# VH-VL binders against q9h9l3, part 33

Target 1, 176 residues: q9h9l3
Amino acid sequence: PRKMVAIDCEMVGTGPKGHVSSLARCSIVNYNGDVLYDEYILPPCHIVDYRTRWSGIRKQHMVNATPFKIARGQILKILTGKIVVGHAIHNDFKALQYFHPKSLTRDTSHIPPLNRKADCPENATMSLKHLTKKLLNRDIQVGKSGHSSVEDAQATMELYKLVEVEWEEHLARNPP
Key: E = the ipSAE of ESMFold2; O = the ipSAE of OpenDDE; V2 = 0.75 times the mean of E and O plus 0.25 times the DockQ between their complexes.

## First folded at step 12 (VH-VL; framework fv_nivolumab)

Design x28 (at its last look DockQ between E and O 0.56; V2 from the best seeds 0.69)
Fold by ESMFold2, look of step 12:
Structure x28 (fold): chain C 176 residues (1-176), chain A 122 residues (1-122), chain B 107 residues (1-107)
Amino acid sequence: as target 1 above (176 residues)
Amino acid sequence: QVQLVESGGGVVQPGRSLRLDCKASGFTFSSYGMHWVRQAPGKGLEWVAVIRYDGRKTYYADSVKGRFTISRDNSKNTLFLQMNSLRAEDTAVYYCAKGSYRYDSHGYFDYWGQGTLVTVSS
Amino acid sequence: EIVLTQSPATLSLSPGERATLSCRASQSVSSYLAWYQQKPGQAPRLLIYDASNRATGIPARFSGSGSGTDFTLTISSLEPEDFAVYYCQQSYNWPLTFGQGTKVEIK
């Protein structure tokens, strides 16, 4: 069976007025939630807005951060050939400037059976925080110190496991 | 209630080795960076080393680099400091210290152990 | 390595007086500086983090200020339990470093 990983990224604001989202942290966990990768990443452009309340990124994290090009290479090496699980994962791939095959991509923000288990509308895009609270009885992204990409990646994997058998069968019947 | 308990201190001769243990409880040990900080008798504090929550990154003070090894066993909630090639200047109380930020080794030391004394003399 | 220099080395004051302790960094540490209190025979206690934030359970008479290279710990009205040694510590870059300490003692 094909190996599965979960990914989560945190972004900071670059470009004019900090409106461009640039990768500043990436965490990858395996099926069991063990951390395979967790690095602070230095964007190639000046950081205008750390977005710390949501990103958890502070200036001190950037002092020894891995340059984007190097980090991207490390991350893509891990993702290649694997089923990659994420939440609103298009944002993570956009920040990585990367395309992952759709047949190997799982987005917990777009899985109707997962919404059904949470007693939510099947076609709604539910936040990771809400799904995690409803289905795992776990509070994530608590407080105002920002999100943890490690915590979020772990939660994403656990959510996917709740529907893995059903959803993998659905995808086998309905190839992307 | 967060608790850090050091052990393994004692008197050793220069050039010998000693291992310190720190048992942690009252928090999710595997989520936090852990540090060793030492204090020579009558002197100030000196940061010694850090290990990331998952054990994959370490940093050392120049004074101990190459001689000391920080490690952790997350299944036992235990932090270690292996001290080789000990010198008289390593004589100090060694504190186990918890990093303040979850999944982040940067920051400050919000909880400290009681310390264990290491004396290096002949 | 970022060197933190504390002044004065010793501050002799009476209960009720204001204590002002200085910490100067050899290069900017932004706001990533903490203050600790240590009493004889005890482990240090975190007072202030990120230059100005009071740690949990720390009395309001303790305050921190500054950024960049110059930082101050203020104890607005000394209590008997405040006579101790105080250390600053930067978290901006590795290796983490402490200042040499300021002893606040009873006059």
Scores: ipSAE 0.705, ipTM 0.878, lowest interface PAE 1.3, mean pLDDT 93
Fold by OpenDDE, look of step 12:
Structure x28 (fold): chain C 176 residues (1-176), chain A 122 residues (1-122), chain B 107 residues (1-107)
Amino acid sequence: as target 1 above (176 residues)
Amino acid sequence: QVQLVESGGGVVQPGRSLRLDCKASGFTFSSYGMHWVRQAPGKGLEWVAVIRYDGRKTYYADSVKGRFTISRDNSKNTLFLQMNSLRAEDTAVYYCAKGSYRYDSHGYFDYWGQGTLVTVSS
Amino acid sequence: EIVLTQSPATLSLSPGERATLSCRASQSVSSYLAWYQQKPGQAPRLLIYDASNRATGIPARFSGSGSGTDFTLTISSLEPEDFAVYYCQQSYNWPLTFGQGTKVEIK
């Protein structure tokens, strides 16, 4: 089995003005799209802005949510030693306060062959929603209820699979 | 088309057990939280329980907590409600209801089954 | 739990008239309020979600408004098929709760 997982996180705003992005949900799926992890996460600080429109996070989701420290431990255990695929994944890692090795990281927002396949500029940063629609003919992040980190993680994995062979070869020749 | 079909209702004596089934079709069952909602004869609606899409989380109304167990088999697109220690006040039509949001247990009920009647009487 | 109180208990109107149903929450539920219609012998049907969004297939004559603790379901012009019981439901917190219902009956 391939040691590859895809991750997507949802963040809420904490701090005096809600400018701090704090992890509020994390979803991890395996190569087949099976959910390995999906939990609402309670930030250590008071939530000022749920950012529901984007995050999909509501106040009731924080009821019995997993404390951040515990969740982080669980998540890191899953990620350790694996190739981690994500979209704009630096935001997820930042929210997790975790740094995954670059050589084991795949960011679908920065894969030129993927953009090319979607008839987008190779060096442009395209949204997950756009790429998913274009390449998978699937609608994600629809409605006003915000994002689903599970769906986003699944989409991210599926997108990467489209260019996996080519990209892995490229990385082998050009290690980050 | 989304369909939910409840079964398993009937007449049972107090203290006994009963299991309800709900067969789902027309949507990706494993992506949605599923609920049970009941309605006593001539009364309003009462939320009973929810189970998360993956079956790993459940929530119950206080009135049934400790007696009822909600479960699911995603491979069979089936929702279950195991009802133990039944009481007269549990008499109701039990509806299977689909959660409105993918991969979320919160929200509303966008589709309902026809319901199955459970009568608890001596 | 969050208690939802609907008013009036019964609303007697004629076809073509405007129906206004109220739902009051014991505490703020933000916009996490839904409305359902139930006809005799039938399962409930979702009408409105998130206080003001009309569910798929629901006629335009149905509208929802409100936020916080006070919500309203409006039927602009009653059709014969609209005479039923209407329930509000909050999804703001566990347990999920319904109002006691408002019966819209024909005058």
Scores: ipSAE 0.756, ipTM 0.913, lowest interface PAE 0.8, mean pLDDT 95
ESMFold2 (binder alone), look of step 12: mean pLDDT 94; pTM 0.952

Design x29 (at its last fold request DockQ between E and O 0.92; V2 from the best seeds 0.87)
Fold by ESMFold2, fold request of step 13:
Structure x29 (fold): chain C 176 residues (1-176), chain A 122 residues (1-122), chain B 107 residues (1-107)
Amino acid sequence: as target 1 above (176 residues)
Amino acid sequence: QVQLVESGGGVVQPGRSLRLDCKASGFTFSSYGMHWVRQAPGKGLEWVAVIRYDGRYTYYADSVKGRFTISRDNSKNTLFLQMNSLRAEDTAVYYCAKGQYRYDYTGYFDYWGQGTLVTVSS
Amino acid sequence: EIVLTQSPATLSLSPGERATLSCRASQSVSSYLAWYQQKPGQAPRLLIYDASNRATGIPARFSGSGSGTDFTLTISSLEPEDFAVYYCQQSYNWPLTFGQGTKVEIK
């Protein structure tokens, strides 16, 4: 319970043509959905494409944003030693330039019991929005203003709770 | 159902201080950015300041920067504006305004209080 | 600071007429512009956000258009309750700014 957090990140485009995904927001919530961390992050490279329709990030957010290296240190301090829940979480870790122990990582985009509860193919990669609507009867990522990493992290934690007992037992029997 | 009620306005001398309060109800206060917007008598609207849902990000209009402090107490659903070194130009009705978007502090103001008058005069 | 200039300063019209209000920005604000209505003694009310989206509960006679630097609020057929002051507001950059207002009054 106290050892588990959920994370969600928003990325902007850097590098040539804005093709590189760089971290611009990170939100971390505890088991109860309380916000532990929520900061705008300034990438070390120039932002070419804010990707606002998906990221929700605008240049206003960058005015007082925390430099990437500092934010990374703050985030990793929170994640260390904890079970970290995310959705397609490899993208979040890639943006953080970070490895988290696989035994402490939970990815709601790839949990067969969760897909089964949603009446979806067990090995399909399901969107967070779809699972949340189907299983929690909530709408997230509403409108055209982009995603909220806080909402998404909160939804991710609630989805995991639906299968937590079953999935933790599975992982205990099948260590990653 | 959303309600924002400002208080703390009054008549003060130049150079003095006032604190405005805004009590919120009818929505999850701790999920929304909050703003102060003022309107001098017979004049238009002027944005004053914003604070993010968790208090970690603020921004101020140049006219008040260094003199005014926006803050919030999410346990009491209350927004504050501490106004120091008041000037005649600060005379206005001060509105508390709710940001439209959850977990953001940019954007627009979907609900407003009725305002509280601050008069700075000798 | 982005300056928003509204025109005309005053529109004198009769009920049933079409009102067209202009807001011009000193630099592009993309589509990050809202319109508010304010009646005497009342707080402003959000009408339009993101240039063209009607806020919840706003009648269909209100519509917004434009992008970049030029924006328009249109009231297709004025009702008695529409005589008020209208403000545009940009949310593109800090600080947030309002136009100076357009008063729509009964002729």
Scores: ipSAE 0.781, ipTM 0.908, lowest interface PAE 1.1, mean pLDDT 93
Fold by OpenDDE, fold request of step 13:
Order: sequence, then structure tokens, then C-alpha cells
Structure x29 (fold): chain C 176 residues (1-176), chain A 122 residues (1-122), chain B 107 residues (1-107)
Amino acid sequence: as target 1 above (176 residues)
Amino acid sequence: QVQLVESGGGVVQPGRSLRLDCKASGFTFSSYGMHWVRQAPGKGLEWVAVIRYDGRYTYYADSVKGRFTISRDNSKNTLFLQMNSLRAEDTAVYYCAKGQYRYDYTGYFDYWGQGTLVTVSS
Amino acid sequence: EIVLTQSPATLSLSPGERATLSCRASQSVSSYLAWYQQKPGQAPRLLIYDASNRATGIPARFSGSGSGTDFTLTISSLEPEDFAVYYCQQSYNWPLTFGQGTKVEIK
């Protein structure tokens, strides 16, 4: 349990027309759902689109946000050596400009047993919201205020825990 | 139901200190940002301070910055406002207010306490 | 800080009448504006958030509109319990600020 953390990041749009996804918040929770890290992060480039309805990020959050470089260092320190659980986690790692070892990565958007448990096609990519509702009977990402990366990370961890034993066994037999 | 109960108000002389408490119930206190908002007698509302759910983010109005400290004890579901170097202009009813969104210190105040009166007078 | 100016200072109306309250920001607050109602001796109550969203339990007669710098709270038909002071509040930037309030009183 102590080897696992769950991560969820929120991104804003930077670059031309805001098409570049830049890290604006990162939340990391431990196996029990306790928050290990939760920071608003200032991208190195001007924010063009806060994507608030999805990200939950507002300009107000950026007033004293942690510079990306600093935040990245903090986050990487936490993730190093851990099994990192996330949903569509490649996006988070991309935003972090970081690559975690595949063998230590768990993506709940690509766990067939999890989908099966949720009565979804095993090879489909289901949303965190859907899986959380179906399997945890909990509503996340409700309304138009945007996501909470803390809640999303917690949900992600809880979802993974549902299939942890089975999936870890699978991975042991089929190393990535 | 959400309840916020302020306490600690009273009459104090200028330059003195006072601590306000706000006891929260009816919601997961540790997941919400909390605010203090004050209202001078017969006047409007003035935001005083905010503290994020984990206490790591705090913001203050300029009028109280350096003198007031917002803090919280999540284990006790209690919000605090330590008021130092009190001034006559600090006289007000002080409300604790719940932030609207979980794990966010922005937004609005969806629940308020009934307030506690602080009177700073010689 | 962002200054919110409410108008009118006092609005005298009769029950059943339409009330229109204005809140103007010194700079754009996008849609990050809320309206509160406060009755004498009571704490404020959230009415509208994000300019146009009714808070939980708020009657449909209350509506908010606007964006940027100009916002309006409308009470379509005043009920006796609606006579109170109304405040707008911006959450666009720090510090959070309130308007000076509009008193809706019975004519």
C-alpha cells in the first residue's frame, strides 16, 4: 500500500490558441486517499484558456501558484519509486513532462477487469466519472465548476483497489 | 445540515488580541476552504480571510494582513481567527463562511454562521 | 482591488413588483459574481453564484444575469420576505470584495 500513489492533474491551455496542455494543478494521494500533494501550478507560458469548466482552474488560482519547475520537482520526488495510479495517466505525465516507468504505472482507463466490473467493454476507454459512479456510487466532476483533482485522484485510487489483486497478478504474469 | 457556530467575540480595547472560533458540522470540514467575513455595524460585508482545506493556502484582506491569522483544526472541525493589534475599525460582526467547492478555496460562501460581535473600544 | 458598485442604494417597492438590482465592477470579473441576501439580524444567504446560477433552495423568482463588469439581480415578483439588503460579491481575484449593498424596502 505504501508503494502506491494516485495522481490527477488539471491542465490549462497555453501556446497558440491554447492548444498546449499545461499543468495547472496536481494532486497526489496515498493508498488511503490521504492527500500527499496538492498544488496549483503556474505554467511557464501565458495561459490562454483556463478550461475552467473542466479543469476547475481559475485565474485566481494562479496568483500565487507554484512555478512549474518547482512543482515538477516536488511531484517527481513523490512519484519516484512508487506505483503510480492514474486515469488516462499519460496525459498527466505528458503535462508533467515526465515519464514514469511503465512497470510502475497503473492506468485505470486501461484495466479490462475494471471495465468488466463496471459492465463496460473491456477494451473501451471509460471516463473516470463513469467508472466512479458505476463502481463507487459516487458522483465526481459534477456541475460546471470543473474537476477536483483531489477527488479524482482519490476516486482513481479507490477504483484501482477494486481490481488491485487481480491486476497485479496479471501484470506479474504479463510484464509490460 | 450545515452548521457554523462562531464564538469568541466580545469587547476589547484597541491594541489587544482576540481569537474567534468557528465550529463546523454537517459537512466534511476538512474538504472545504473556509472564510471569515465581517460586517461593521450598519455597514456592508467585508471579506477578511480564507484558508484552504489543508491550511496551506491563506489569503487576507489588506486591512487585516499582518494582524489577523486564519487557521484551522480539521480534527476538531474548527476554524480560527486570531486577531492581534485590534483597531476600532475592526469592530464588526464576524462571520465564518463555508467555501462552496470541495478542495477549492475560491468561489463563494454557501453557508454562513450567525456571527460573533467583536467590539473594539477604549 | 476590484470595486463593486451597487445601484440603487435603496429600492422601494411593493410586494408583487419586479426588482432590478445592479452591480458594476471596476474591472471585468468574468462571470465570477455572486449575490447574497441579508435580512436584519441574520447572516447573509447565497442567492446566485457565477452570475446566473441559483443556489440550492433559492426560489425561481430570483435570477442573475450579466458578465464582465455589469451584473443584475432580478426578483421577478417581490415577496414580503424578499425585503432585505442584497450584496454582490466577486470571486475573480483577491481580495474578494463585496458591493456596498442595495436595500430593498417596502414602499
Scores: ipSAE 0.929, ipTM 0.958, lowest interface PAE 0.5, mean pLDDT 96
ESMFold2, look of step 12: ipSAE 0.742; ipTM 0.900
ESMFold2 (binder alone), look of step 12: mean pLDDT 94; pTM 0.960
OpenDDE, look of step 12: ipSAE 0.879; ipTM 0.945
ESMFold2, fold request of step 13: ipSAE 0.780, 0.730; ipTM 0.911, 0.899
ESMFold2 (binder alone), fold request of step 13: mean pLDDT 94, 94, 94; pTM 0.959, 0.959, 0.960
OpenDDE, fold request of step 13: ipSAE 0.928, 0.929; ipTM 0.958, 0.958

Design x30 (at its last fold request DockQ between E and O 0.84; V2 from the best seeds 0.85)
Fold by OpenDDE, fold request of step 13:
Structure x30 (fold): chain C 176 residues (1-176), chain A 122 residues (1-122), chain B 107 residues (1-107)
Amino acid sequence: as target 1 above (176 residues)
Amino acid sequence: QVQLVESGGGVVQPGRSLRLDCKASGFTFSSYGMHWVRQAPGKGLEWVAVIRYDGRYTYYADSVKGRFTISRDNSKNTLFLQMNSLRAEDTAVYYCAKGSYRYDYTGYFDYWGQGTLVTVSS
Amino acid sequence: EIVLTQSPATLSLSPGERATLSCRASQSVSSYLAWYQQKPGQAPRLLIYDASNRATGIPARFSGSGSGTDFTLTISSLEPEDFAVYYCQQSYNWPYTFGQGTKVEIK
């Protein structure tokens, strides 16, 4: 358990027309859901679109946000050597400009047993919101205020815990 | 139900210090940003300070910056406002207010305490 | 800081009448504006958030509109309990600021 963390990131739009997804918040929780890291992050480029309705990121969050380079270092320090659980986690890693070892990565959006448990097609990509509602009977990402990366990370961890034993056994038999 | 109960108000001389407490209940205190808002007698509302759920982010109004410190003890569901170098213009009812969004220190104040009166006078 | 100016300072109306309160920001606050009601001797109560969303438990007679710099709180038909002071508040940027308030009093 101590070697497992869950991560969720929020991104804003930078670059031309805001099409570049830049890290603006990162939350990391431990196996128990305790927050290990939660920072607003200042992208290196001008923010064109805060994507607030999804990201929950607002302009005022950037006033004293942690510069990306610094935040990235902090985050990587936490993730190093850990099993990292996330939902569609490739997006988070992309935003972090970081690649965690596949063998130490758990993506809840690609865990067939989890989908099965939620009565979803095993090979479908289900949203975190849907899985959380179905399996945890909890509402996340409600309203128009945007996501909470802390809540999302916590939910992700809890979802993974539901299938941890089965999935870890599967991975042991089928190493990525 | 959400409850916020302020305490610590009273009469104090200029230059003195006072600490206000706000006891929270009825919600997961450790997941919400908390604010202090004050209201001088017969006057409007003035935002004073905010603290994020984990205390890592704080912001202050310029009028109190450097003199007031907002803090919290999540284990006790208590919000604090340490007021130093008090001035006559700090005289007000001080309200603790709950931030509206979980794990976000921004937004509006969906619940308020009944306030505690701080009077700074010679 | 963003200055919010409310108008009128006092609004004298009778029960059943429509109340229209204005809040103008010195600069755009997007939709990050809330309205509060405060009755004498009581703490403020959140009425509207994000310019147009009613808070939980707030009667339908209260409505908010506007974006950018101009906002309006409307009470479609005043009830006796609606006579109070109303404040707008912006949460667009630090420091958060309130308008000076509009007193809705009984004529």
Scores: ipSAE 0.927, ipTM 0.958, lowest interface PAE 0.5, mean pLDDT 96
Fold by ESMFold2, fold request of step 13:
Structure x30 (fold): chain C 176 residues (1-176), chain A 122 residues (1-122), chain B 107 residues (1-107)
Amino acid sequence: as target 1 above (176 residues)
Amino acid sequence: QVQLVESGGGVVQPGRSLRLDCKASGFTFSSYGMHWVRQAPGKGLEWVAVIRYDGRYTYYADSVKGRFTISRDNSKNTLFLQMNSLRAEDTAVYYCAKGSYRYDYTGYFDYWGQGTLVTVSS
Amino acid sequence: EIVLTQSPATLSLSPGERATLSCRASQSVSSYLAWYQQKPGQAPRLLIYDASNRATGIPARFSGSGSGTDFTLTISSLEPEDFAVYYCQQSYNWPYTFGQGTKVEIK
C-alpha cells in the first residue's frame, strides 16, 4: 500500500493590491500526524499583505525563510508517489505550481461520505473548521492569531481516516 | 501546571564557556517555541534567543550572535543555551520562557522559569 | 531594532490610586505588545498580551490599551501587591525588545 500524507499551506498576498495568493508556509504530516515538513517559504514577489488574521504569517517568519523554488523542490520530493490528502487541496497545489495525479489525491472538502457523517449535504463544500468541530469535536483556527498549517494538516488526516476504508474502496471501483 | 527550571549557572572567567539547561513540564514541550531572556543585576530585561518547536528555526540578539547557541532536545523536554566566549556584560540571571503559540516560535512569553545566575568575572 | 521607551521611570503612588504607565515604540508594532510585572527576586509574570488582553489569573484592575506606537498599562486601584517593576515587550519583529521598565513604588 502507498504511503499517505496530508498537506496544508498558508498563503500571503502578492501582486497588485495583494490579490495574488503566494505560498508562505507548507506543512506535511504522515498518517500518524507526525510532522514530516514544516517550513516558512519566501515568495519570489514582494509581499503586499501578510493576511496574518488567516495565514498566521508575520514578517518575522520570512526571516530565514526558504526561497520558493528550493522549498517547492523539497515539497514535491516528499509528495511524489504518495497519496496526498488536503482540504480544498487545489488551492495548495496552485500555490505550489504543481498538479498531483488525481488518482493519488484526496480532498476532504469533496468526499460525500464525510459530509454525510457530518449531517451535511453530500455535495456541499464544507470548511475544514466546520468538519473538524462536527466530527472530531475539536476547535481549530480559533482566535485572531491565524491558522496553524500543522494543526490543519493533522485535522485533515484525521478526517480522512473516518472515511478512508469506504472511500478507497469507492475509488478502486471508480478510478478517476 | 507549567514549570520551567533553569540550571547550569555559576561563576566563570571571561573567555570561558558555560551551558544552561531548562527543564520543562506541564505542557507539550515539542509544540512550542522557547526563548532565553536575561537580566543583568539591577537592570532590565534583554531578549537573547528563540528556537522553534522543532528546532528548525532560530534567531539571536546581536549581542550574542556567533557566541551563543540555542538548542533543544524534545525527547528530554529540555532547552539549552551554549554560551561561548563569555564577557563581563553577559553577567545576568538567565530565564527560559515559553512562547505563546503552538507550532510557531513568535509571540509573547506566557510562562517563565525562576532563572539561573551567570557571573562572568576575572 | 525596535526601541521601546517607558515613562515614567518611577511612579510613586499610594494604595487605592490609579497608575498609568506608558510605552512608546520607535516604529509601529501593531498590537504585538505585552506587559510583564516583576517583583524583586522573582521572574517576570505576564499581565497583558496583544496590547489589551489580560492573561490568565490577572485581576480586572489591570488593563492595557493602544496600538501602533503608543501603549498604556492602567492599574485602576493599586493594591499592596502591585508595587513592582513593569516592562513592556514587543513581539512584532526580531529581535524582540523590552522597555527599560517603570517602577511603581509606595509614596
Scores: ipSAE 0.783, ipTM 0.909, lowest interface PAE 1.0, mean pLDDT 93
ESMFold2, look of step 12: ipSAE 0.738; ipTM 0.907
ESMFold2 (binder alone), look of step 12: mean pLDDT 94; pTM 0.957
OpenDDE, look of step 12: ipSAE 0.899; ipTM 0.949
ESMFold2, fold request of step 13: ipSAE 0.594, 0.755; ipTM 0.866, 0.906
ESMFold2 (binder alone), fold request of step 13: mean pLDDT 94, 94, 94; pTM 0.957, 0.957, 0.956
OpenDDE, fold request of step 13: ipSAE 0.926, 0.926; ipTM 0.958, 0.958

